VH-VL binders against q96il0. Designs and how they scored, part 41

Target 1, 167 residues: q96il0
Amino acid sequence: APERGAERRDTAPSGVSRFCPPRKSCHDWIGPPDKYSNLRPVHFYIPENESPLEQKLRKLRQETQEWNQQFWANQNLTFSKEKEEFIHSRLKTKGLGLRTESGQKATLNAEEMADFYKEFLSKNFQKHMYYNRDWYKRNFAITFFMGKVALERIWNKLKQKQKKRSN

## First folded at step 17 (VH-VL)

Design S7
Fold by OpenDDE, look of step 17:
Structure S7 (fold): chain C 167 residues (1-167), chain A 119 residues (1-119), chain B 108 residues (1-108)
Amino acid sequence: as target 1 above (167 residues)
Amino acid sequence: QIQLVQSGAEVKKPGASVKVSCKASGYTFSNYYISWVRQAPGQGLEWMGWISAFSGDTNYAQKLQGRVTMTTDTSTSTAYMELRSLRSDDTAVYYCARDVSYGEEFDYWGQGTLVTVSS
Amino acid sequence: QAVLTQPPSVSVSPGQTASITCSGDKLGSKYAYWYQQKPGQSPVLVMYQDTRRPSGIPERFSASNSGNTATLTISGTQAMDEADYYCQTWDDSTGYEVFGGGTKLTVL
């Protein structure tokens, strides 16, 4: 039985920008905008002595970034496809070709495009509501863990100072 | 490869509870929702509810409110659905599904779990 | 609560085009999704967001949405396409997912 290769959904290839930060970098790096999501990926630095809390924060940030990249990549593709279909359908209804006499892509007027935007927003309203909700929850969680990590670092510095004073 | 693997078939008495598990693999579990759908023998699909694997937020079908509880364990990438006060009409195949677009799209499904409620 | 109505059955000869309709209030303002279910198997997503086809789904599968009716179209229907088909959408007021009653496609 031929192994039906699981054809990967056209998930926009996570073109993880092959931007490899320099190996010796002790900082987070921001890559160029992704071609599908238009979001700039962040390469998170991994400290040599990463605490469990720091690791949890880093993972949460990475997962949130992936979540955002996937959402916007899919949203942009959907928007582009539906916009094209809308334009084609309207031009066809008008008896117009896809190209003008000058060879340019035929376009719709601003009023007709307003109808597209209204319809698109209506269809995606629930999705956007849930996205926004989750966006706030994720960012709140990240901020909370950032605070915890900051406190942990302060505490560790204080312990080190006490140990140096006792010796 | 993305997979959802459910627990095995269950036989329960009326009034009992059942807890079905759904183990996810091949993706970032916390970035998606899990929906539960049931199908009575020879009947259509019935949506039961969804849970956010990130926040634990839930939305249950009105018919099942008070009897159903959905939970997730991010450490094991496992979703759970508990149904209480079982009735004969709860006899169905129960499916977990990955929800990609906040309750819009179920792109991966578990193999199903048969729950039989008999006296 | 949103209700989706499907014909209980559709029959088609091999090689012919099958059309399955799904009607619902305000379906024109929402996306429709389609699932195929074969006997003893889990449902499989065959169309999403009205007209989008998942990878691995044959090109003979297409869908459209016009007004309050979504339509799944299978061109050149094959024996392997015999299955139950379900449309799905959501209810904006509750956030509930809603399935149609399902359509049994028979290939004669």
Scores: ipSAE 0.848, ipTM 0.925, lowest interface PAE 0.6, mean pLDDT 91
Fold by OpenDDE, fold request of step 18:
Formats: structure tokens, C-alpha cells, sequence
Structure S7 (fold): chain C 167 residues (1-167), chain A 119 residues (1-119), chain B 108 residues (1-108)
């Protein structure tokens, strides 16, 4: 049976920005906007002595970034495709070609496009509501873990100072 | 490759509980929802509910409220569906599915788990 | 609760075009999804968001959604396309997922 190559679904290729931070950097870096999601990816710094809590925070941030990238990449692709289909359908109904006599792409007027936007927003309303809910939950969790990591770092610094005073 | 692998077939008595597992692989488990769908013999598909693998938030079909519990274990990338107070009409193949875009698309399905409720 | 109505069966000759309808109140204001299920197998997503085709699904599969009716169209129907087809959407009031009753496609 020929191995049907798993043709990757038209999920917008996770175009991980080819941005490589400097090797000696001890900081997070922000890459250029992704071509599909239009979101700027963050390249997370990994400390040599990363604590379990720091690792958990980093993982959560990475997963949340992936989640956001995938959501918006797919949303933007859907929007673009549906917009094009809408325009083509309306032009066809009007008996108009896809191109003007000047060779420009035929466009619809603002009123007709308003109908598209209304329909698109209506269809995607529930999805956006759930996205927003999850966005808040994820960011709350990230913020909470950031606080924990900050406290851990303070505590570790205090312990080190005490040990240096005792020696 | 993305896969959902479910636990094996179960035979239960009326009034008992069943817990079906669904192990996910090939993707970031916490970034998706898991939906459960059942199919009685010779019948159509019936949505049971979904769970967020991130938050543990759930939405259950009204018909199953109080009897169904969905859970996830992110450490093992496994979803669980427990159905209590089993009846003969609960005899079905139970499917887990990866839910893309918050309950809209079921793009990957488990192989199904047959649950038979018999006296 | 939203109800999706499908014909219980559709028959088509090989090479002909099969059309399966799914009717629901204001279905055109939501996305429709389509699943194929062969005997003894899990459902497979064949169309999503009204008109979109997943990778690996043949180009002969297409769909539309307008008004109160979503339609799955299979052009040049093949024997391998014989299966049960289910439409799916959501209920706006509850957020519940809703399946149609399913349509058995027979290729004669």
C-alpha cells in the first residue's frame, strides 16, 4: 500500500520567523511579524540553571505563543479566502468580470463589503468569544507564574546573601 | 503524525460507570479542545461535550448533564470521559476528537470505544 | 435547539454528481462542517467552514452554505465515496455542537 504521504493540511505553515537571536544574548528577543499571523514571535531565553518553575513558565509562554500564532494564521487565511470568494460571487452575480477594462482587479463598493464583514463577524463570533476567554486565562496563568518566579528569585538571592555572611 | 488513541471496549451493567481514555500525540495537547461524540448502533452521531485541555473548562450536552464528566491530564496528554448511571440506551461507540477552533471542527478522531450496557 | 435535517439516503451512479443537503434555521449565518463515515470506521472531516477542504480530501468534494441550506457536492462520484455523511454546526443559544441525522450515499 503506497504510504500516502501525510500532505500537511493547509494549516498556515508555522512560519517560525527565521530570526535567530545573538548566541550570547541573555534576554528574550522579539522577531519580525509572522507573514500569516502578523504576530511577532518571542524567542525565549533559556538560562543555564533554569529552575523547574522557570521552565514551567517558559513552556506555558511557548505554548501560548504557538496557540496565538496558529489561531491568527488560520483566522487571517479564512478571512482572505472568504473575502475573495464573496467578491467573486458578487461580481459574477452582477455580470461583471474579475478584472476591469484597465486590467485592475475588480472591487466591490463599501456597502457591499459591509455585508461581507457583517456576515464574517457573525459566523466567527462564537470562535472569537472563546478565543478571548482563553486569552485571558492564559495571560492570567502566565502572569501568576511570572510572580512565582520573581518570588523564587528573590528568595534564592536572600539565601545566597545569608550563606555569604555566615562564611 | 497527529493521533488519538482510545481505550478498549467496555461491558458494563446498568447503573454502573464507565471511563474512556483518549491519548493524544503529535501536537501541543494544551492548545486544543477535546470533544466527545457517541454513536449508538445504526444511529447517527451525537455530540456529548467538550473540554479545554488548557483550562479544564467543559461544556456538556444537556441530555448528559449530571451524568458525564470530562477531564484531561496534560502530563500524559490524555483526555477522559466518565459516564455514570449507565443505561441500555448508552450502548454506543464513543469517539474522542480534537476540536479545532473551539468546538467547530473535529479534524482528528480516535478509533472509537465500544461501550455495551447489558443486564 | 438547532436541528439539522438531512435526507436519509442519496443514490448516484459512478461518475455522476452527488448532492447531499443539510437544512437548518439560519444555517447560512453559521459555518457548516461535513464528515464522512465508512462502515466500522471513525468519521473523517471532509469539508470545514462551509467551503474549505482539508488536505488529503479529493478535489471532487465541494460544499456551499447559503440561507438555510448547506450542500455537500461530490463530482465524479466513485465507489469509494459510498459512506454516511453528516453535516455539523453549533447552536447559537447553547453553544452545543449539532449533527445532522446523516445521509447514506450509495453508489450504484
Amino acid sequence: as target 1 above (167 residues)
Amino acid sequence: QIQLVQSGAEVKKPGASVKVSCKASGYTFSNYYISWVRQAPGQGLEWMGWISAFSGDTNYAQKLQGRVTMTTDTSTSTAYMELRSLRSDDTAVYYCARDVSYGEEFDYWGQGTLVTVSS
Amino acid sequence: QAVLTQPPSVSVSPGQTASITCSGDKLGSKYAYWYQQKPGQSPVLVMYQDTRRPSGIPERFSASNSGNTATLTISGTQAMDEADYYCQTWDDSTGYEVFGGGTKLTVL
Scores: ipSAE 0.855, ipTM 0.930, lowest interface PAE 0.6, mean pLDDT 92
Fold by ESMFold2, fold request of step 18:
Structure S7 (fold): chain C 167 residues (1-167), chain A 119 residues (1-119), chain B 108 residues (1-108)
Amino acid sequence: as target 1 above (167 residues)
Amino acid sequence: QIQLVQSGAEVKKPGASVKVSCKASGYTFSNYYISWVRQAPGQGLEWMGWISAFSGDTNYAQKLQGRVTMTTDTSTSTAYMELRSLRSDDTAVYYCARDVSYGEEFDYWGQGTLVTVSS
Amino acid sequence: QAVLTQPPSVSVSPGQTASITCSGDKLGSKYAYWYQQKPGQSPVLVMYQDTRRPSGIPERFSASNSGNTATLTISGTQAMDEADYYCQTWDDSTGYEVFGGGTKLTVL
């Protein structure tokens, strides 16, 4: 049972999937989709001889995953709650019940639902704009450090071969 | 147990600078913005600006442009706000707040730092 | 740019319902947030995204946001609710955060 953070706002549960990679694995693992964010978490391998640069890359990837999971979990919850509130409010204004004669949940037609989608996107435009900007900055940083780690590993292999030939 | 702990009260003369610290704990610091908000005695809340703990990007209130600098140190999970060329009307309690939804919502606040500017 | 207007004070009798308004141009097209501040203390978020209440805030706190007006409502008002209340939103053109001027709630 993963522990949830103690936050004051009503948010989606912040727990990560309960998938546990094999203890002896030397690879990252991709778990099943998180039920709230619909994103697949990565379970990161921690090498025993991890360089400072490799550690920085892993921490950056872990923090970015957490950030992304939390953003979409919260947005999905907000969308779901506001959608229900919108439908309920519009049905009440039209004098219609929440259920049809057959007992099925009453809803709005596609034209009416388009109003909700437009309003939601408008209300959340700035938030999504900053999210997209930060998403690109994070992915550029991750790619940059992945390149640095790759070069570090190549350089270490070259030094090892030169040392062997010098002996 | 999300917590923001600010540095202690300061007394400054006009023309000096002040730098207030805000140490965050209980969450991943780089994943949130920090906003700074001040409150003059007997007055309301005034937003000063925010900083991204990941990128260092800032957005400063127009009244403070050129006098304020916000920074972060991710290794210590600490945000800083520096206000230069202090005036008597800068006397206020200065708060840091965790900024959720990119400047929309302040869910956790520091205890406040009183800065008094007097000659 | 955006301005949020609150009444400077509201008085209610104990046990009655208090309503604090926050007016701004097209405020209902944005999210409104509410903060409570007691003397000598930091502000505390009491309502977010128009109608949502953080865990730990009593159910007697509720809020709405429609048209140009957001309203914080406290039912069964108690002496401990006596505080300053601030609404907050953002300005679309600048990205600046905007606070209302604050409302002092007095319970008498």
Scores: ipSAE 0.730, ipTM 0.876, lowest interface PAE 0.7, mean pLDDT 87
Fold by OpenDDE, fold request of step 21:
Structure S7 (fold): chain C 167 residues (1-167), chain A 119 residues (1-119), chain B 108 residues (1-108)
Amino acid sequence: as target 1 above (167 residues)
Amino acid sequence: QIQLVQSGAEVKKPGASVKVSCKASGYTFSNYYISWVRQAPGQGLEWMGWISAFSGDTNYAQKLQGRVTMTTDTSTSTAYMELRSLRSDDTAVYYCARDVSYGEEFDYWGQGTLVTVSS
Amino acid sequence: QAVLTQPPSVSVSPGQTASITCSGDKLGSKYAYWYQQKPGQSPVLVMYQDTRRPSGIPERFSASNSGNTATLTISGTQAMDEADYYCQTWDDSTGYEVFGGGTKLTVL
């Protein structure tokens, strides 16, 4: 009997798309959509002289990306599984097989599917509310640190200009 | 491997405070919540509250409001639960748990910390 | 506040199917979670989101949630399954997590 491999919660390998940005790239790169989350990962550029503030921003962005990837990967998986279970349950209740006479997957009507969506949204409402809240908090934090980094860069440029004028 | 390691057992007098630590490892600490659950001897599980490791947002059980404070240190990936004005009925094993999906499931638990409140 | 009610104890013979119920108002409109706790050990998540089984949990564990009742089912119950089982959900108004009173499963 083939050992049905334990569905490892594929911790979606941080699908750092093996897309190695070109070594000379000084920019963030956007990868293809992740197969689970359907979100496009960003490959963050790491400057050679990354400041502590820049590093903090980068880490925050990376963690936020990971958070988003995990959330949507799990949400999509949950949705798919529950949808399938719902369909199977309803078909069974109707005395219908999982396949039509033509061999196609039996489907439910739009009204029945509306019930599924309503139930799914209801069950996941709290989760989505917290997600949205945290999404805003994370993005505000990122924006705040982006502003700080921008100011730091401006300040450093001004100092360099002053030093060049004094010499 | 994901692990939550709690501080050791505590013995306190009534009216004292206790602070239990929970060190997390094996995952991005800031991306999850930490819930605290206690269990009195021979009793069921009682949820105490949760904290967001990212924002520090908290939600405390009504019964414990004003007496409990949850905090996190992201630099050390450690959660803390402080319970003040201890009573004999606060004698319990205290668990930290990783809270997945915003308070839905507790997929990883600490080993528990026994807090004994005795006169 | 949402209240979850569990039977205090369930007894089964080895190889039989154990069923542990968890009743709560509109519980079927929420997710139910199940935890196993053995004496002197931390709780272990055995079922999540009504029907989902974590990695490492045996296939003999299943669960359902409909109406006002969530049910944990253990098919082919083994001596090692003797433990306390807790259901859990949330309260929509407060966001509080709510545990059932727990059920002691005895394997006779």
Scores: ipSAE 0.860, ipTM 0.934, lowest interface PAE 0.6, mean pLDDT 92

Design S7
Fold by OpenDDE, fold request of step 18:
Structure S7 (fold): chain C 167 residues (1-167), chain A 119 residues (1-119), chain B 108 residues (1-108)
Amino acid sequence: as target 1 above (167 residues)
Amino acid sequence: QIQLVQSGAEVKKPGASVKVSCKASGYTFSNYYISWVRQAPGQGLEWMGWISAFSGDTNYAQKLQGRVTMTTDTSTSTAYMELRSLRSDDTAVYYCARDVSYGEEFDYWGQGTLVTVSS
Amino acid sequence: QAVLTQPPSVSVSPGQTASITCSGDKLGSKYAYWYQQKPGQSPVLVMYQDTRRPSGIPERFSASNSGNTATLTISGTQAMDEADYYCQTWDDSTGYEVFGGGTKLTVL
């Protein structure tokens, strides 16, 4: 059976910034902006005694981060490519070269670029609507689990205090 | 490697229900949608609907509303499509596909599941 | 509901350029996607977002989308390119995915 080559989409390599937080960090760390998504990745701290609920929250946050990184990396790449194609197409239609006589990159005027933006936004409208919807759902879920984890931590602290009073 | 593996072929009687499974691997299942597409023998592709693996939100083709149910199990990274009240014209190969960019493109497909509805 | 219309068949000689059209109302205002399906196989994405080619798809595949027509172009068509080709887009009102009727490409 021919190895169905993994259709690696030219998805921007999920170059998760190799930012490694200090090994002794007890906190989440924010990395530099990713070169493709322009989003700052968060390195999530994993406590030694992570509860199942904390683990679930962490996983949800990690998955949501991955989701965001992938979405914006792809959107930025798409935008960049389509913009370039649009500019080239319009310049060609005008009989203009890609470079001016001064050797600068030929640019389109604001009106022509407005057409590009309008078209791009139109084509991506539905995608953005779904993204926004899912963004809210994910963040609400994260917030909900953050609340649960907070309550669990409070409860565990209260139990520990009671046990210390009984001894 | 990203892979979608579907359940085996089914033979059903008219009026019966069929449930096809699609096990996903090689990616974060909850970050994508799963679309179902069917193809009757010698016919084109027909989109049936999609499901969000994260939220469970669904969108079903109008023709199949009331008869189709899509579900996901994130713990097993498996999508399910149930089609009820089967008819002879439901005889088709059913595909699951990973839906990228919120239902715009299907970049990975299952191998297909033949469902035959015969009297 | 959006409807995509494809020619039922296109024939091309080896080495020639094949063009498969997909017509739909305001299709140029949306993205078009293209799938190749060989007999007994699952569809394979060959073009996405009008002009983008997935990794592993030969450079001879190109596509455009303007006005009401998306076009898949296969330059230097090979025997291995014989397949059914489907265009796809979405319906803005329903969010439904819509496939064209498919085009059988025959390489003579």
Scores: ipSAE 0.854, ipTM 0.931, lowest interface PAE 0.5, mean pLDDT 92
Fold by ESMFold2, fold request of step 18:
Structure S7 (fold): chain C 167 residues (1-167), chain A 119 residues (1-119), chain B 108 residues (1-108)
Amino acid sequence: as target 1 above (167 residues)
Amino acid sequence: QIQLVQSGAEVKKPGASVKVSCKASGYTFSNYYISWVRQAPGQGLEWMGWISAFSGDTNYAQKLQGRVTMTTDTSTSTAYMELRSLRSDDTAVYYCARDVSYGEEFDYWGQGTLVTVSS
Amino acid sequence: QAVLTQPPSVSVSPGQTASITCSGDKLGSKYAYWYQQKPGQSPVLVMYQDTRRPSGIPERFSASNSGNTATLTISGTQAMDEADYYCQTWDDSTGYEVFGGGTKLTVL
């Protein structure tokens, strides 16, 4: 019964899937597709002695996943709602009901629906352009930090090898 | 609870610079852009530019190119806007706003910062 | 660069319907957004993506966007709706955000 705050706009429900990795797992987990975004979330392992560089990489991956999940959840919701509104408006203009005589949801022909699809893509072109640019920048940053973590681990192995040689 | 809290009012002389801060809370700061919008007394809203909190990429309004610098500090979830070579027509309330859809909409606004430029 | 033109003022009586227009070249091919600003206050988003109403905005607020014109409509206008209203979109060529000049809604 407690009331919860919400965002000011009509936004897809937030949050990750109900996947719950084992408590003592030492591996990242890939969960099932999220209900709203249709993307598979990664549930990240946090090691006990995570280096500052490893922590930065993990945070970057977590934030990027959140960003990506939210973008597609919101776009999928917007598309669905605008499509339904377009169909509803055109059916009313034609004097038709929202359902056929058989009870099925009424729809428009392919040429009429093409108008909607073209309009939606055009209105969202700039948003998708910036999304793609930011997606590539995020993936470049992730790859760069993955390389730095790999080098850090190699260096730590060399220090252990040097210690054993000197003993 | 999403909030944008700005620094206090400032009085400046012509030729000086001003740096306004905007501290964000209640959301993942690096996942959104911040736009800056100003409003001269009795006038409308004027977009100044945006900054990506992730990459630091900026897009500045043409009339402000060369005079404005926008930055962010992800560790404090704070955006900054610096306006240089101030003149009397820069007197305005300066707002920061969370930019939700890659420069499309501003869903949360700061309380505004009055900057007065007087000779 | 895109330019959005709004009437400087609109006056309505309480309970009447107010309409505020926003004109721009091919504005209907983009999303339009509307902000309300009361004196001494920050702007508040009241309509987004042409026709969408944020949570907390009364149902008497509605909007449309077609051709070169977006319209904010307030039915059953109340004294508390007295404010400045701004439309906003973007410029496809520069990525700049563009505000209309604003419309002062007066409720008499």
Scores: ipSAE 0.687, ipTM 0.844, lowest interface PAE 0.9, mean pLDDT 86
Fold by ESMFold2, fold request of step 21:
Structure S7 (fold): chain C 167 residues (1-167), chain A 119 residues (1-119), chain B 108 residues (1-108)
Amino acid sequence: as target 1 above (167 residues)
Amino acid sequence: QIQLVQSGAEVKKPGASVKVSCKASGYTFSNYYISWVRQAPGQGLEWMGWISAFSGDTNYAQKLQGRVTMTTDTSTSTAYMELRSLRSDDTAVYYCARDVSYGEEFDYWGQGTLVTVSS
Amino acid sequence: QAVLTQPPSVSVSPGQTASITCSGDKLGSKYAYWYQQKPGQSPVLVMYQDTRRPSGIPERFSASNSGNTATLTISGTQAMDEADYYCQTWDDSTGYEVFGGGTKLTVL
């Protein structure tokens, strides 16, 4: 029921109805999907006394995220544009309009769209092969450094306990 | 903004080697490949190969297999191309180019490095 | 190895439409790219992925790729368009990159 009267005071709207990243956080956090790549960005926490190993891991993760975002943003754009061009071309070859009788965009059936998907994958086969190879190499490197950082943190904690016990 | 700056012109004798540098700026160097393309005087463009700035993986043109080595130095954002056992027909302008699509698309090019092989 | 064949030269009058062809076996099943090179300068990408134009390239540049032929089209040709134009694709069997021999565009 909209029985409320006019607002008695001017109050700026809060940002509660929209996603707002934390101003400060002690943890990495994952944002909403990027509209171009469809990937969820990680917003990285930088601790006050970050070790050289921790810095290397964070930089590697940041650069890999940038690389991945850029690749899929480019591929999604290419896919969308070529899909529309394919549909447009096939409709014109059939002598059909670009819109249905109800004004909505005309489209092709699933069998016809399968031709597009096959063609797109074929044209992009080599690019995706190198992307997959690079993806594996990057993820292996990240996992390796995550392990090293975990071991470093355990050993620092043990050193701290040993120092306090001997004092 | 994005720039590829190459080393200066070189004059070499047949049988020598040459190493051309390509310093990149304005982008995350490790996220892209670098392709090398050469152009003999009055001739067209000839692709030589690419290198991944992340992994060091290379792909060399068949004509140059065994004579070319491509490397990168991530700490200086610099790519290198070394061509050995130089012949007179290696006289060309050598370009580096940023490779966006694994050898498909060369969106930014260096200024070129003239290598002259002459006795 | 794949071969891309271009005419050595194309001549047009100012304001007219220039067409530069690039022929290769099954070229339409791959992407074609176009580069402009003015005398003494580095190549510049002018069309990519068959039909797409980079930012900063005039709208009078367009391209197509079908069957065995890619075509670069420059409408309303200007004196500044006088340059060498190269098409480029890859070889399916080796993965190596292939450039056409180049076309010199002259504007009367």
Scores: ipSAE 0.728, ipTM 0.877, lowest interface PAE 0.8, mean pLDDT 86
Fold by ESMFold2, fold request of step 18:
Structure S7 (fold): chain C 167 residues (1-167), chain A 119 residues (1-119), chain B 108 residues (1-108)
Amino acid sequence: as target 1 above (167 residues)
Amino acid sequence: QIQLVQSGAEVKKPGASVKVSCKASGYTFSNYYISWVRQAPGQGLEWMGWISAFSGDTNYAQKLQGRVTMTTDTSTSTAYMELRSLRSDDTAVYYCARDVSYGEEFDYWGQGTLVTVSS
Amino acid sequence: QAVLTQPPSVSVSPGQTASITCSGDKLGSKYAYWYQQKPGQSPVLVMYQDTRRPSGIPERFSASNSGNTATLTISGTQAMDEADYYCQTWDDSTGYEVFGGGTKLTVL
């Protein structure tokens, strides 16, 4: 088996979709939604003349995308599995089967399902609070480095214009 | 292959400080927290605190406030735990663990570092 | 505030089912986690989020969490299962992590 973080828990696979970006794209581009996280991956262009600051920004964006995709892939899987377990448990308590006469999965009504949603949100409140805090910190950091890269590019452009003047 | 490799055993006198290192490999270090957990001889596990490898944010157990400092160095994928003003009852094996779900789940553990505090 | 209570020891015969309990106020409203620690080794996560089993952990391990009690169950207990087992959750009021006192499982 591959040596991945999923080795120690039942999680959705973490990985790139089958979608293949254009071979010679000179820009970042957005792919289709990932089947597990339902997030659209950004495929990052790596410029040949990438500065150390630009490399740091790109890696920060890549790591943040990985982090965000993994979080939601795991939460979506957990939600789905716990929902199914909740429905199964409540149907069993009522003496009902897991499938309707047509073979479709049996469900609970909206009032009954409200208990599941409340329980799931309560159990995951702290986790989502820290996720939100980290999300804001990551977005602030990304914005900050985007500004620094923009200033670096302006400075380099001005320096090159000054060097080319004869006087 | 996810691994957490800790620094070697330490012997300290009361009042000294100790700094234990935890080098991570096989995963994106900045995307996880590191928790520190200690275990006195013949006793159970005691959570000490966690640190975010991204932001450096920490949460320390109340009884260790003022004596513990946790840090990370993302360039070396290494977490550190420093415990100051050591007492004889700080003698324990100190573990680092990869912290999934923000302090709720510890999926990979270091090998442990024995810190002995004695005269 | 939060305290997790485990029995100090549990003994079972090989092939029998072992049950290790972990009691805490409203524990079923939170996730419970279980760790196995063999002598001289680091803890290993064996159950997470109440009922989930990590890959690589044998199917004979299962767990539940409801009311004030989480239970780790080992069916067909083997000699290699002899270890200390810790439950873990968090404290809602402080946000810090809480371990149970540990249960020594002996396979006789």
Scores: ipSAE 0.739, ipTM 0.880, lowest interface PAE 0.7, mean pLDDT 86

